# VH-VL binders against q0aze0: the designs that were tried, part 7

Target 1, 268 residues: q0aze0
Amino acid sequence: MKIILVNNRFKENTEKKAQEIAGQLSALNVEVIIDNGLDEPYAGTVDFIMVLGGDGTMLRAARRYGQRAIPVLGVNMGTVGFLSNIEINELAEYLPLILREEYSLEARMMLEVAVFQQQSLLTRVFCLNELLLRSNSPRMLSFALEISGQKLEPYRGDGLIVSTTTGSTAYSLSAGGPIADPQLDAFIVTPVASHIINKRPLVVSPEREISLHLLEEREAIIGIDGQIKMDFGAENRVLIKRAPHPLLMVNLKAKPFFTSIDRSLQRQ
Short names: E, the ipSAE of ESMFold2; O, the ipSAE of OpenDDE; V2, 0.75 times the mean of E and O plus 0.25 times the DockQ between their complexes.

## First folded at step 4 (VH-VL; framework fv_patritumab)

Design ad13 (at its last look DockQ between E and O 0.41; V2 from the best seeds 0.00; counts 0 for: pae O 8.7 > 2)
Fold by ESMFold2, look of step 5:
Structure ad13 (fold): chain C 268 residues (1-268), chain A 121 residues (1-121), chain B 113 residues (1-113)
Amino acid sequence: as target 1 above (268 residues)
Amino acid sequence: QVQLQQWGAGLLKPSETLSLTCAVYGGSFSGYYWSWIRQPPGKGLEWIGEIYHSGSTNYNPSLKSRVTISVETSKNQFSLKLSSVTAADTAVYYCAREGFLEWSPYGMDVWGRGTLVTVSS
Amino acid sequence: DIEMTQSPDSLAVSLGERATINCRSSQSVLYSSNNKNYLAWYQQNPGQPPKLLIYWASTRESGVPDRFSGSGSGTDFTLTISSLQAEDVAVYYCQQYYSTPRTFGQGTKVEIK
């Protein structure tokens, strides 16, 4: 068995704990690859991914490994979030179940985001929470939104968020979008500071294709999961689809999403 | 190891349609752009066009009116048709994969062996 | 279209000596958001398809000897063979994949002097 152990190199307690866990797993004849964010993603075949840290570390793991259809376990290291399943002090209790593969999986939809210069693909990235289109200047954007070839009336405002249901509790929520049950597959399209009163958040079938482009020359940015930033201009367009594979989140302990909403949102 | 195998008729008369097929082995068909490139004898390389596994195409404007690239995803194959050929279309035709790493394309990392297509005068 | 121009058209170099090939694009092939130049170098031996050597202007493809290196950014690029070997006799092409149509340089023939 081979496991990737993901941590954040800037959090010394996670780095030390990752080394301790790697030692324990090695003693059980488990091969461990540590991904602290410094190197390129491990390219080889692995059986399991363990994420030590909060939601931010899970978002990086999802971007790096989410399309490989590998079970991913979130292990909380102190900060309450939406994406961890067990606490670090519970890991020893659950480790036998992990090694015997006695756990359930919860599929979480991801976005496939492709940025083009005219017809030429410049980059394609996958994300768990959201894409943000926003102005990179004091001026508002005018932009076009198309959903499966259907052109909506132009948008004007600071930007737009296209999120998954998992991302509904992140930036989308702050911009006025609904909290969505992460068991649903959907796009949530939330305007940011819209100048046009009739632009409401939309909940859209995951089978749709969403396209964005600017209607006038402005400095704009595409943000991915609040962690990746890309320039976006009048010659660019972005296409957003459901990613081919969901993130497969390991469920070892029941996590009561609805009763925990208020507590988890205090973190934001 | 990803391998590309290509086939099709190598001798054509003017006005006929060139038809070539490329099959993908040992790797994923999905998630990549697949290209056709040609090289006239003793000359350089000319990109003909590309297709994504979903069927989206981009063509060289110089050939756009005569070229069709298509996919058959169930067989991991893509094909080239070039209509109304002339002697100027005589070339070695290659299929290739556009490589993808770190969320970015990185050039054509896998090539077919090439098929010489000769158009008689 | 982005035009790619190589120089020289042909190059004769003694075994063990340095070979340098230049490539200029008519517009930048740098994607500023990821700081990658969408520029590749290929080697083509007689009767063979092209083989990828260098991508993103300076990154060697796996299995390519260390004597091959790429440099440059934006519009001006260089392929260097630090110590020419007999097996390096080939035609070399640069190619941009920033824009469609994809375009290649005209090629540089490298031979032993």
Scores: ipSAE 0.372, ipTM 0.760, lowest interface PAE 4.2, mean pLDDT 90
Fold by OpenDDE, look of step 5:
Structure ad13 (fold): chain C 268 residues (1-268), chain A 121 residues (1-121), chain B 113 residues (1-113)
Amino acid sequence: as target 1 above (268 residues)
Amino acid sequence: QVQLQQWGAGLLKPSETLSLTCAVYGGSFSGYYWSWIRQPPGKGLEWIGEIYHSGSTNYNPSLKSRVTISVETSKNQFSLKLSSVTAADTAVYYCAREGFLEWSPYGMDVWGRGTLVTVSS
Amino acid sequence: DIEMTQSPDSLAVSLGERATINCRSSQSVLYSSNNKNYLAWYQQNPGQPPKLLIYWASTRESGVPDRFSGSGSGTDFTLTISSLQAEDVAVYYCQQYYSTPRTFGQGTKVEIK
């Protein structure tokens, strides 16, 4: 068995724990690769990904490895979030199950985000939570939203969020989006400080495609999961689709999503 | 390794339609843009257009009115049609794959051997 | 369209000597978000398709000898062959893939002096 441990090098506790766990796994004849974000994603085949930390670390892991259809376990290390399944102090208890592959998987839809320059693809990225389009100035943006070729009325505001259901409890929620069942596949399109005060979020079928472009010669940015920033101008277009592969999240411990919403959100 | 094989008629009369097909072997067809490029004898390279595996196309504006690129995903093939050919369309035509690294294009990393198409009355 | 212009059109270099080819784009092919230049270099031998040598302006394609190097950023790029070998006799093209349509330089013919 080969496992990737994903942690955050800027968090000393996760780094130390990753080394410790790596040693333990090695003693059990498990090959371990540690990914602390310093190097490029490991290109070889692996059987399991263990994410040590919080939601941010999981988001990074999802972007780096989510397309590879590898089971991903979130191990919480003292942070509050929605993407961890077990606590670090529980790892020893569940480790035998992991090694025997006695766990269930929950498929979480990811976004495929493509940025274009004059119809030319510049880059793509897969992400678990959301894409954010926002102004790079104090001024509002004017931008066009198109869903499966249907052009909506122009949006005016600070920006727009296109989120997965997983991401519904992230930035989309702060912007007034609905909380969505993570077992549901859908896009959530949430305006950010729209000029239209009652502009409502949209819940969109995962089978549709969402396109955004600016209607003015201004500079904006695209944010991915709050961690990646891309420049976005009038000559650019972004296309959002359902990723071809979901993130396979390991479910070792029952985590009742709806009963824990209040607790989790109050701590954020 | 990925290999492109291309075929089609190499001799045409003016006003006829050029038709070429490119087949992909030894690799994934999905997830890539596939391009057609031509090169007149003794001249440089001209990009004709591209198609994504899903069917999305981009054409060179200089040829857009005459060019159709299509895909048959089930066969890992994509095709080029160029209508109303003239002597100016005489060239070696190449199919090529635009490779991706870190989900960004990085160039035409795989090419077909080329097909000479001669337009002559 | 982004126009690509190479210089010189033809270059004769002695074996073992340095060959330098320049390429200029009519507009920048640098993507600010990832700081990558969407510029490639190709080698084409007679009767063969072009072969990718350099991508993102300065990264060698797998299998390409170390004597080949690419440099530059924005609008000005250079392909360098540090020590010309007999097998390097070919036509070289720069290409931008920053926007559509993809465009190539007119080519530079490298010959042995």
Scores: ipSAE 0.708, ipTM 0.870, lowest interface PAE 0.8, mean pLDDT 94
Fold by ESMFold2-Fast, scan of step 4:
Parts: sequence; structure tokens; C-alpha cells
Structure ad13 (fold): chain C 268 residues (1-268), chain A 121 residues (1-121), chain B 113 residues (1-113)
Amino acid sequence: as target 1 above (268 residues)
Amino acid sequence: QVQLQQWGAGLLKPSETLSLTCAVYGGSFSGYYWSWIRQPPGKGLEWIGEIYHSGSTNYNPSLKSRVTISVETSKNQFSLKLSSVTAADTAVYYCAREGFLEWSPYGMDVWGRGTLVTVSS
Amino acid sequence: DIEMTQSPDSLAVSLGERATINCRSSQSVLYSSNNKNYLAWYQQNPGQPPKLLIYWASTRESGVPDRFSGSGSGTDFTLTISSLQAEDVAVYYCQQYYSTPRTFGQGTKVEIK
């Protein structure tokens, strides 16, 4: 068995804990690859991915490894998150189940995001939560939204979010989007401070292709999962579609989505 | 190991249509841009155009009125048609794959062996 | 269109000596968002298709000897062969893949002095 340990070396003694866990796994005859985010993703075949950290570390792991159809387990290191399944102090209890492959998997859809420069592909990335198109200045954007070849009336405002159902509780929620069951596959298209009256969030089939481009030259950015920022100008176009593979999240412990979200929303 | 095999008519008369096909073996056809590049004898490389497995194309503006690139996704093939040929179209024609790694394209990493096309009356 | 210009057109270098080829683009091929230069170098031996040597301006393709190196950013790029071998006699091309149409330099012929 080969396992990748994903960590952030600068968070909560995570590198020391990763080394400790790697030693424990090696003693059990498991080959361990440590990914602290500084080098290229491991290119070889692996059996399991263990993410040590919070939601941010999990989002990075999903972008790096989510398309490989490998089980991914989120292990929380302190701050409570929504993408982790167990706490670090529970790992010893669950490790035998991991090694025996005695767990269930929850599939979470991902986005494929492609950015073009005058028809030339500049970058294609995958993400678990959302793409955000946002003005990078006080000036409103004017932009075009096209869904599977259908051109909508122009948008004017601060931007737009295209979210997965997993991302429905992230930036899309802050912008007025609905809370979606993460077991559903759908895109949620949420306007950000639209100047056009009656622009509403849209829930569309995950088989749709969504494209965006600016109708006038403005300073704008594309944000991916709140972690990656890309410049976006009038010469650019972005195409968003369902990623080929979902992220396979390991479920070792029941984590009820609806009661967890309800509890979170009651905190002010 | 990905390999490109190309074929088509090598001898043409002025005004005829050039037709070349490239077949992809040993790797994925989907997810890549596939290009045609030509090289006149003793001269440099000229990009003709590219196609994605979906059928989306980009053409060199200098050739756009005469060029059509198409895909047969079920056969892992893509083809070039260049109409109204003249002696200036005499060249070795290559098919190639644009590589993709770390979220980004990185250049033409796999090439066909080339087909010499001669246009003469 | 982005124009690619190489210098020199031809270069004669003694075996074991350093060869340097320059490439200039008419506009930047640096994608600021990922900090990568969309610039490749190819080697073409007589009668053969071009072979990718360097991509993203400085990343060596798998199987390419480490005597080949690329450097530069934005509009000015250099291919260096640290110790010329007989098998390195070829024509070298730079190419941008930042925009369509894809464009190549005119080529630099490397010969033994």
C-alpha cells in the first residue's frame, strides 16, 4: 500500500505530525509519500490520500489529486471544517479500517475550468468549491454569460460565482445562493451584487457548459476555491464544465450534512 | 508511448485540394489539441491550425480561407484539407500533439514523421 | 500575431564549446497568473520531424541531455548548449504557444567549426 500524506508545513506543527504518522505507517509496511505543497504532485500510482489539515488543505488536495479516482480522507488538525471526516486524535482508532479498506466513499462533483486567450488555451484547472469572476477595482463589470450555447442578456455588477453543490455553503452562500445537498450534482450560478434587477441564482444540470467573457475592458480576476487568482481581461474567455471524475471522499464516521449546516448558520 | 501515423496524397496539381490524415495510437485522443505544421524545402516551420477532440478549431489567419481541419473521434483521427493549392504549398506536412501538464500547455511533444506534398503542373 | 525572431541565423561552434541561441517575441509570452513563459525550443535533425527540447522557457523535456538549458522571461529567451557534441548539429527553433496562431522563429543552424 502506498499513501500520500498532504499537509501544510506552516500550520499547527503539521509537518512534525506528518513525519510521525509517516513513521507509524512505515512500521506497518505502508509506503508513504509526503506532499507539503512545495513540489509537483506525485506522479506515480497510489492507493490512498490522507489530508492533514483544514478545509483549505483539502481543497488543494482535491485540485492536485481529485481526478485520479483515489480515496481521499480529511483529517482535521484543529479548526473545525466541513471537508474533514475525523479528528487527528481519532486517527489511531480508524487506522486499522483504513489499512483494511473498510470504509465507504462519497462522490463529490468537481468543476473543470479552462481559461482562453483569443482562442488559445492558457490554463485548465479543477476545483471542488467554485469559480468566482470578480471586479478587481471599484468599477462594475459588464459581462456575457452563455449556458450550453444559449446567450443570456448581459450582466452588470461585481461578478458571478459558478459553484458545485459542495461549494454551495462557501462563497455562493455569502452571495445569496441556495444551500444544496452535496449528494446532488448541479452547477449553482450566483450573481454578485448585480445591477440588473431580477438576476437570480440559477441551478443548472452538471452536463451544461458555462462560458463567461467581459463585454468591456475592466480589471477583473478569476478566483478558484478562494486560493488561486488569475487575471481576466476582455481578450479572455472562461469555459466551465463538469470535471471527468468526482472527488472520492472517505467516510469513516457519520457527519450529518443538514444538522451540521443548521448548527453553523445559528452561530452569529 | 503515443505515436502519430500520417498518410495522404503526396503529388498534386495546382488548384486541387490537399487531403492528409493523422491517426493517434498508444494514448488518449481526448483532452489535447492536435495540430498541423508545414515546412517548405529548406525553410522554417509554419503552423497551419489545430483541433480539439470536440471539433473546435483554430486556424492560421494566412490560411483560414483554404483550411479545414476535422476529427473522427471514434477512430482517433484528425484530417487536414487545404483547397486551391499552388506551388507555394509544396512542403513537408507534420501532425503533432500539444502537450498538457500542470494545468498548462507545454509545446508540441509528439510529432508524426511528416508527409512530403509536391504541387507541380 | 506574435512574431518570433531568432539570432543568429547560423552558428559555428567547436566541439565541446558553448553554443548560445537567442529568441525574441514581439510581445510577452509570460502568463502572469501561473508565472510560466509559453515558449518552447525544438531540435530538428536533417530528414526528421522537430523534437521538443525545452518547454515553459526553462523546463527540460524528459530524455533531453542536461547540457541543454533554457532561460529568459517575457520577450527575451536563450537556449544554451553547454558543451557541443557532434549529434547536436541541427536546426533549432523557438515557438510561442501563448496565443493563436502558434508561431516559430526562423531557425538557427548549429554547425561544427
Scores: ipSAE 0.597, ipTM 0.831, lowest interface PAE 2.1, mean pLDDT 90
ESMFold2 (binder alone), look of step 5: mean pLDDT 94; pTM 0.959
ESMFold2, look of step 8: ipSAE 0.213; ipTM 0.679
ESMFold2 (binder alone), look of step 8: mean pLDDT 94; pTM 0.960
OpenDDE, look of step 8: ipSAE 0.011; ipTM 0.501

Design ad15
Fold by ESMFold2-Fast, scan of step 4:
Structure ad15 (fold): chain C 268 residues (1-268), chain A 121 residues (1-121), chain B 113 residues (1-113)
Amino acid sequence: as target 1 above (268 residues)
Amino acid sequence: QVQLQQWGAGLLKPSETLSLTCAVYGGSFSDYYWSWIRQPPGKGLEWIGEIDHSGSTNYNPSLKSRVTISVETSKNQFSLKLSSVTAADTAVYYCARGFLDWESPYYFDYWGRGTLVTVSS
Amino acid sequence: DIEMTQSPDSLAVSLGERATINCRSSQSVLYSSDNKNYLAWYQQNPGQPPKLLIYWASTRESGVPDRFSGSGSGTDFTLTISSLQAEDVAVYYCQQYYDTPYTFGQGTKVEIK
């Protein structure tokens, strides 16, 4: 068995723990590749991916490896979040199940984001939570939203979020979007501080293509999973569609999504 | 848009403890490190330390014996305590966001407006 | 600790002319595994917090004018303002994030000649 351990080099405790776990796995005759984010993603074939850290590290792992259809397990390192399945102090208990491949998989849809400039592709990225279009100045944006070629009335406001159902509890929630069952496949389109007070979030089929471009010369940013930032101007266009493969998340421990979200919202 | 608002006592006597709080509005709290950075009048910047939402901290070794940074994740707030202050601790104190992830690590993209702290008898 | 030294301490440049600021680290901030320089540049206007200009030594932060550019590798870095404008009068700081504690240069004050 070959396993990739993904960790964040910028968290001292996660780097040390990754080395410790790699040693333990090697002692059990498991081949281990450590990915601390510094190098290009490991190009070889692997059987399993173990992510050590919080939601941010899981989002990075999803961008790097999510399209390979390999089981991905989130192991929480004391950072509370929605994307981890077990705690680090539970790893020893669940390790025999991992090695025997005795677990279920939950498929989580991902976004494919393509940014163009004058018909030329500038970049193509995948993400688990969302794409955010936002103003990079105090001025509101005026932009066009097209869904499967259907042109909506122009949007005016601070921006727009196009989210997966997994991302429904991330930035989309803060902007007034609905909470979605992550087992559903859908895009959630949530306005950010719309000038039109009654602008509503949209829930659309994941088979649709979403296109965004500015209607006025403004400075804006495209954000991906809250981690990647790209300049976006009137000469740019972004195309968003369902990624070819979902992220395959490992379930070793039942997670009560609805009760967890309910308790989280009660604390707000 | 992410906004950092900070507050705390501005006037202290030598030997007292400095206490400042920073509140984060808009955007994710849990995916970042949150830092305190100070600037004495007419001088450069000095990083004090950082904390994430789980309470994991890193401190500047020059201040480690006097500094405590704490987090209240339910309120999206983090706080600085600096004990046994002297006139050398007179500075503008900033809170700032640093990234956890390798794609945007350890440089500071959002800053609070600063709080002037004066230590004098 | 990694010490950051800037030169000059102060620089007077005519409007429209090129301004060049240097930053030197006491040890390399180039990480061999990713081949990246862990170096950022900030602009600070009087009474304001610092504003990020450049990260990874040469990547311009979104919204920063293209007259600002960063270059260099290892221990020697340069911030260039190709055509100085009135709003560029500020103090500029370099910062390494290769190792903790994160450290800043002493600052370079840019003034109009």
Scores: ipSAE 0.000, ipTM 0.410, lowest interface PAE 11.3, mean pLDDT 85

Design ad18
Fold by ESMFold2-Fast, scan of step 4:
Structure ad18 (fold): chain C 268 residues (1-268), chain A 121 residues (1-121), chain B 113 residues (1-113)
Amino acid sequence: as target 1 above (268 residues)
Amino acid sequence: QVQLQQWGAGLLKPSETLSLTCAVYGGSFSGYYWSWIRQPPGKGLEWIGEINHRGSTNYNPSLKSRVTISVETSKNQFSLKLSSVTAADTAVYYCARGHTWKYSSGYFDYWGRGTLVTVSS
Amino acid sequence: DIEMTQSPDSLAVSLGERATINCRSSQSVLYSSNNKNYLAWYQQNPGQPPKLLIYWASTRESGVPDRFSGSGSGTDFTLTISSLQAEDVAVYYCQQYYSTPLTFGQGTKVEIK
């Protein structure tokens, strides 16, 4: 068995714990690769990915490895999140099940984001939560949204979010989008501070292709999962579609989505 | 250093169209908005509008019906046309580079020398 | 549109004394996401184009003497000349670049007493 441990090197306690876990796994004849985010993703074949950290670390792991159809387990290190399944103090209890591959998998859709200049592909990235188009200055954007060849009326405002159902509780929620069952596959398209008062969030089929481009030159960026920033100008176009593979999340114990989100909303 | 050279007709009759051109030397034309700003004798500054190398424009709403700014990117030039002039359009006209973050107009770090336009009444 | 109002319209200051010019915007020109004030100051000598002195409310342009300084945030801004020199006799303008149309103050004429 070969396992990738994904952690955050800038958290001293997390790095130390990752080394301890790697030592424990090596003692059980498990080959361990540590990915702290600084190097290119590990290119070899692996059997399992263990993410040590919060939701941010899971988002990074999903971008790097989510398209490889490898089981990914979120292990919480202290900060409660939505993307982890077990706590670090529970790992010893569940480790035998992990090693025997006695767990179920939950598929979570991902976005494929392709940025073009004219016909040239500049970059392609995958993400678990969302793409955010936003102004990088106080000036409002004017931009075009096209869904599967259907051109909508121009948008004017601070930006737009194209989210997965998993991302429905992230930036999309803050911008007024609906909460979606993460077991459903759908795009959620949520305007950010639209100047057009009747622009509503849209929930559309994950088979749709969404394209965005600016109608006038502005300082704009596209953001991916709140972690990657790319400059976006009127010469650029972005295409968003369902990624070829979902993220395969390991389920070792029941994690109640609806009661967790309900409690979070009560405290807003 | 960046230098803006401007030229055009300085003496007009009411109802004519003002035409001024600005050429940019010594620096990149792309990545900036290029503006026209005017100043009537003894008065303050009024922003007319701006254009980038791709031809995207923003105009002062008070002048929008009469103003056209165009760009000739291959020559690093941009031009102002102001139609149906009156004595109120008598002013020194400046071209200027808007410097701030990419693709948005801002503060002006380089200015042309100015062209006095007089509209006879 | 954002209106820019300067005070005073004219100011007479003795050589070597401090001059202060105020600029008020009709709405905030502070962008909370980057914490920058979209405000600039210009000096205009007779017969010449305006010259940039200050941008981002307090950043002095290269080559501008250190006696010039900008301060303020949001809607209220000040240009200070700490020790007026004869060459500083000019008209001074503030400008916002928060939103289009770009707008300037009406100008403040600085003269030697």
Scores: ipSAE 0.000, ipTM 0.509, lowest interface PAE 10.7, mean pLDDT 87

Design ad2
Fold by ESMFold2-Fast, scan of step 4:
Structure ad2 (fold): chain C 268 residues (1-268), chain A 121 residues (1-121), chain B 113 residues (1-113)
Amino acid sequence: as target 1 above (268 residues)
Amino acid sequence: QVQLQQWGAGLLKPSETLSLTCAVYGGSFSGYYWSWIRQPPGKGLEWIGEINHRGSTNYNPSLKSRVTISVETSKNQFSLKLSSVTAADTAVYYCARGTLEFGDSPYFDYWGRGTLVTVSS
Amino acid sequence: DIEMTQSPDSLAVSLGERATINCRSSQSVLYSSNNKNYLAWYQQNPGQPPKLLIYWASTRESGVPDRFSGSGSGTDFTLTISSLQAEDVAVYYCQQYYSTPYTFGQGTKVEIK
C-alpha cells in the first residue's frame, strides 16, 4: 500500500506530526510519500491520501490530487472545519480500517476553472469550494454572466461566487447563498451584494458551463478556494464547468451535516 | 536553506531599461510565486509584481505599462525589466519568495540582499 | 488599491518595556472562506532586506522570538513587542496580501528611549 500524507509545513507542528505518522505507517509496511506543498504533486500511483490539517489543507489536496479518483481522508489537527472526518487523536483507532479498505466514499463535485486572455489559456485549475470574482477596489464591477450560452442581464456589484455544494457553507454562505446538501451536484451562483442590487443566488445544473468577463476596465481579482489569487481584467475571461472527476472523500465516522450546520447558524 | 542571489546594472540614465536577475538556491523553485519589491531611499516598500515557474504573472497596475517579469525555470531564475526609467525609479530593488502556488504559506519569507539602482544623468 | 496606514510614524521605548505599533487597512483583509487575515509584519534593519515576523495577522514566523506578537482582525491590527531589546531597533512594516497590488504601511521606526 502506498499513501500520500499531505500537510502544510508552515503550520506549527504539522511537519513533525507527518514524519511521526509516516514512521508508524512504514513500520506497518506502508510506503509513504509526504507532500508539504513545496514540490510538484507526486506523479506516481497511490492507493490513499491522508490530509493532516484543517479545511485549507484539504482544499490544497483536492486541487493537487482530486482528479485522480483516489480516496482522500481529512484528519483534523485542531482547527474546526467541515472537510475533516476524524481527529488526529482518533487516527490509531481507525488505521486498521484504512489499511483493510473498510470505509465508504462520498463523491464531492469539483470545479474546473479556465482563465483566458482573449483566446489564449493562461491557467487551468480545479477547486473544491468556489471561484470568487471580486473588485480589487471600492468601485463596483460591471460584468457579464453567461450560463450555457444564455446571456444574463449585466451584473453590477462587488463580485460573484460560483460554488460547489461543498462550498455552500464557505464564502457563498457569508454572501447570502443557500446551504446545500453536499451530496447534491449543483453550481451555486451567489452575488457579492452591496445592498444596491436585488440579485438572487442561482442553483444550476452541474452540466452547465458558466463564463464571466468584465464589461469595463476595472481592477478585479479571481480567487480560488480562498488560496489562489490572480488579477482579472477586461481582456480576461473565465470558464467554469464541472471537473471530470469528483473528490472521493473517505467516511469512517458519521458526521451529521444538518445538525452541525444548524448549530453553527444559531451561534451566529 | 533557501537563498536568493540578485544582480544587475545599478547605474542608469533616464529613458534606459532597468534589468535585474534573481537566482534561487537551496530550495524548490516550482510551487511558489517570486516577487520584485522596491524601496526608494528613506521611503517605504512598493510591490512591483510576481511570477511563478509556469510564467504566470501579476503586476502592480502603477507599473504595468513599463514592467516585465520573466522566468528561466531550468536555471531557477527570474528577471525584472523596467523600461523608460526616471529619477523616481531610484530605489533598492529586492527579489523575494511569495506564497505557495497551491496553498497557504508565509508571505515574503526569504529576500535577496537588494540592488541599489540609481537613475541620474 | 488597499491603503495601509501605520501609527505612530516613530516611537521611543525604554529597554524591557512594551512597544505597540498599529496598522489599519482601508478595506477588510479577512477572507471569509478560510477565516484568515491576509496581514503580515516585517522588521527592517538599516541596509538589510525586510525580515518576516508575523503572517496571518498572528502567526509567528519560525525563529522569531516570542516577545513579538500580532493581533487584530478585519481592518485593525497591532504588532506588540512585549519587552524591547536593543536588537529590536528597526523600522517595522505591515503588509496586506489579500489582493494585488500587495501594499505596505509607511513604516514605524522604533528607537530606544
Scores: ipSAE 0.000, ipTM 0.477, lowest interface PAE 13.4, mean pLDDT 85

Design ad20
Fold by ESMFold2-Fast, scan of step 4:
Order: C-alpha cells, then sequence, then structure tokens
Structure ad20 (fold): chain C 268 residues (1-268), chain A 121 residues (1-121), chain B 113 residues (1-113)
C-alpha cells in the first residue's frame, strides 16, 4: 500500500505532524510519499491520498491528484472547513479502517479549464471549486459567453464565475449564486457585478461546454479555486468542461452539509 | 522590431471624408489594440479610438458620430475614416499600438511617423 | 471623462538642473485592488511622434535614462528630470488609462534657460 501525505510546507507544525504520521504508516509497512507542494506531483501509482490541513490544502491536492481516481481523505488540522471529513485527533481511531479500505466514497465533479491563445493551448488545469474571470482594473469587462455553442448576449460587468456544486459555497455564494447540494453535478454560472439588469445565475448540465473570451482588450485575470491567477486578454479564450474524473472523497463519518452551511451563514 | 507605417491623402476640402491607413510590420497584430491619435498644430494630443484584430472598437465620444475605424487582419492593417471634415480637423494623425501583456490595458509604446492632414477652406 | 491638467505650461531650466512637471487628474487613477496608478508620461521632440517614458506612474520604460523618474499617486503626479540634458528639450505629456476616453494633459514645454 502506498499513500501520499499532502501538507502545507509553510506551517512547521503541519510538516512535523506529516513526518510523524509517515513514520507510523511506515511501521505498518505502508509506503509513504510526502507532498509539501515544493516538487512536481508524485508520478507513480498510489492507493490513497491523505490531506493534512484545511480546505486550501484540499483544493491543492484536488488539482494535483484529483484526476487519478484515487481515494482522497481530508484530515482537519484545526481550521474549520467543508472539505475535511475527520479531525487530526481522530486519525488513530480511523487508520485501521483506511488500511482495510472500510470506507465509502463520495464523487465530487471537477472542472477542466483550458486556456488558449488563438488556437494554441497555453495551459490546462483542473479545479474543485471554480474558475473566476474578473477585471484587474477599474474598467468594466465586455465578454462573450457560449454554452455548448450557443452564443449568449454579451456580458458587461466585473466578471463571471463558473463553479461546481462543491464551489457553490465559495466565491459563487459571495457573488449571489445559489447554494447547491454537493451531491448534484452541475455548473453554476454566476455574474460578478453585472451592469446589465436581470442577469441571473445559471445552473446548467455538467455535460455542457462553456467558453469565455473578452470582446475588448482589458486587464483581466483568470482565478482558479482562489489560489492560481493568470493574466487573460482579448487574444485568450478559456474552455471549461467537466473533468474526466471526479474527485473521490473518502467518507469515514457523516458530515451534515446543510446544518454546517446554515451555521456558517449566521452572523454573530 | 515593431514598425508602424501610415499613409493617406493629406489635403482635404470641407465636407470630404478623411481616410488613413496604418500597416504593422515586424510584430504580432493579434493581442493588441491599435489606436488613432491626433494633434492639431501647436496643441496637445487627442485620442480618436482603437480597434483590435477581431474588429472590436472603442471611440472617443466627441468624435463617435463621424469616426469609423476598420481592420484588415489578413494584411495587418487598420484604417481611420473621419466624415464631414472641417478646418478643426486639421492635425497630424498618428497610429499607435496599445502596449499590452496578457490582459493589460493601455499606454502607447509604438507610434507611426504621423500624417499631416490639412482641411483647406 | 477624466480631465488631465499639467503645470506649468512651460519651464526653462539650466543644463544640469532639476526639472519638475506636475500632472493632476480630475478623479483618482489609483485602482485599489492592484494598487496601481494608471498614469503614463510621454516625451515629444519637435517633428516626432510622442515617445513613452514612464508607465504605472513610476515604472521607467526600457531604454529611458534613469534621470527621468515619476512619482505620485491618486490624483497628483510628478515627472522629474534630475539633471537636464540638451536632448531633453521637448514637450512632455501625462496620460491616464484608468477609463475611456483616454485623455492627455495639455503638455509642458521644457526649454534650456
Amino acid sequence: as target 1 above (268 residues)
Amino acid sequence: QVQLQQWGAGLLKPSETLSLTCAVYGGSFSGYYWSWIRQPPGKGLEWIGEINHRGSTNYNPSLKSRVTISVETSKNQFSLKLSSVTAADTAVYYCARVKTFLGSYPYFDYWGRGTLVTVSS
Amino acid sequence: DIEMTQSPDSLAVSLGERATINCRSSQSVLYSSNNKNYLAWYQQNPGQPPKLLIYWASTRESGVPDRFSGSGSGTDFTLTISSLQAEDVAVYYCQQYYSTPLTFGQGTKVEIK
């Protein structure tokens, strides 16, 4: 059995904890690869991925490994979030179940984001929450949105979010998007400060292809899961579709999504 | 090195249409806005408008009713037409590239040599 | 429209002395999200097109001598020539690119004293 431990290199206590866990797993004859973000993703085959940290670390792990159809467990290190399943102090209790593969899996759709310059592919990335197109200047964007080849009326505003249902509680929520059951597969298309009246979020089939490009040269950026930024200009086009594989999230204990989101929305 | 070469008729009578063309050599035409800027004798600079390789335009509102900028992407050329000229349109007309990196908005890094347009009464 | 106003209209400076040109915008050209000022400076020699000197208020264009510097933020900007050379006799323009229409100052003529 081979396990990847994903952690955050900038948190010394997290790195130390990862090494302690790796030692415990090695003592049980488990091969351990530590991924602290410094190197390229591990290229070999693995049986399980354990993510030590908060939602941010989980989003990074999903981008690096989510397309490999490998079980991924989020282990919370003290930061409250939606993507972890167990707490670090519960790991010893659940470790035997992990090693015997006595758990269920929850499939979470991912986005495949391809950025082109003219007809040339510049980059392809995968993400769990969302792609954000936004203005990086005070000037409003004018951009074209196509859904499965259907050209919508041009959008004017600060930007647009294309989100998974998992991402419905992230930036899409802040921009006025709906809260979606993460068990559903759908794209949520949410305008950011649209200047055109009556622009509503759209919920569309995950089998749709979504294309975006600027109608005017503007300072814009593409944001991925709030962690990756790249410049986006009128010479660029982005194509968004369902990723080939969902992220397979390990479920060792019940996580009450609706109660959790309800509490998070309550003001103090 | 990017070079902008411009040409067109410089002597016009009132009510005629001004037509100028700018050709881009030595660099990519796509990914930039290409602008027209004018300068009346002894005065400052006035931005006329801009166009990209897709034909998307932005115009100075003060000139919008008389101005058309068009693009011939296959030739890396863009052109200015200004209708119903008067003596107030006498100026040196420049074509210029909007400096950009991916997604960056403008300042002008390359300029054509200028074409003097005189509208005689 | 953002109106750009330069001062003075003309400036006479001795060779080797400091020249200072001011530019004021009618509204802020600072974008708080990226902390950039959308302000450029150009030099125009007689019979020539303008040449870019400075962008983002203080970033010197490649090939521009280090005696040219830009400063300021929001609505008040300054172009400084630390030690005037003979080739610096020109008209200088500020330009905002915060919003369309793109607008220029009226120009400042720099002459040798």
Scores: ipSAE 0.000, ipTM 0.432, lowest interface PAE 14.6, mean pLDDT 85

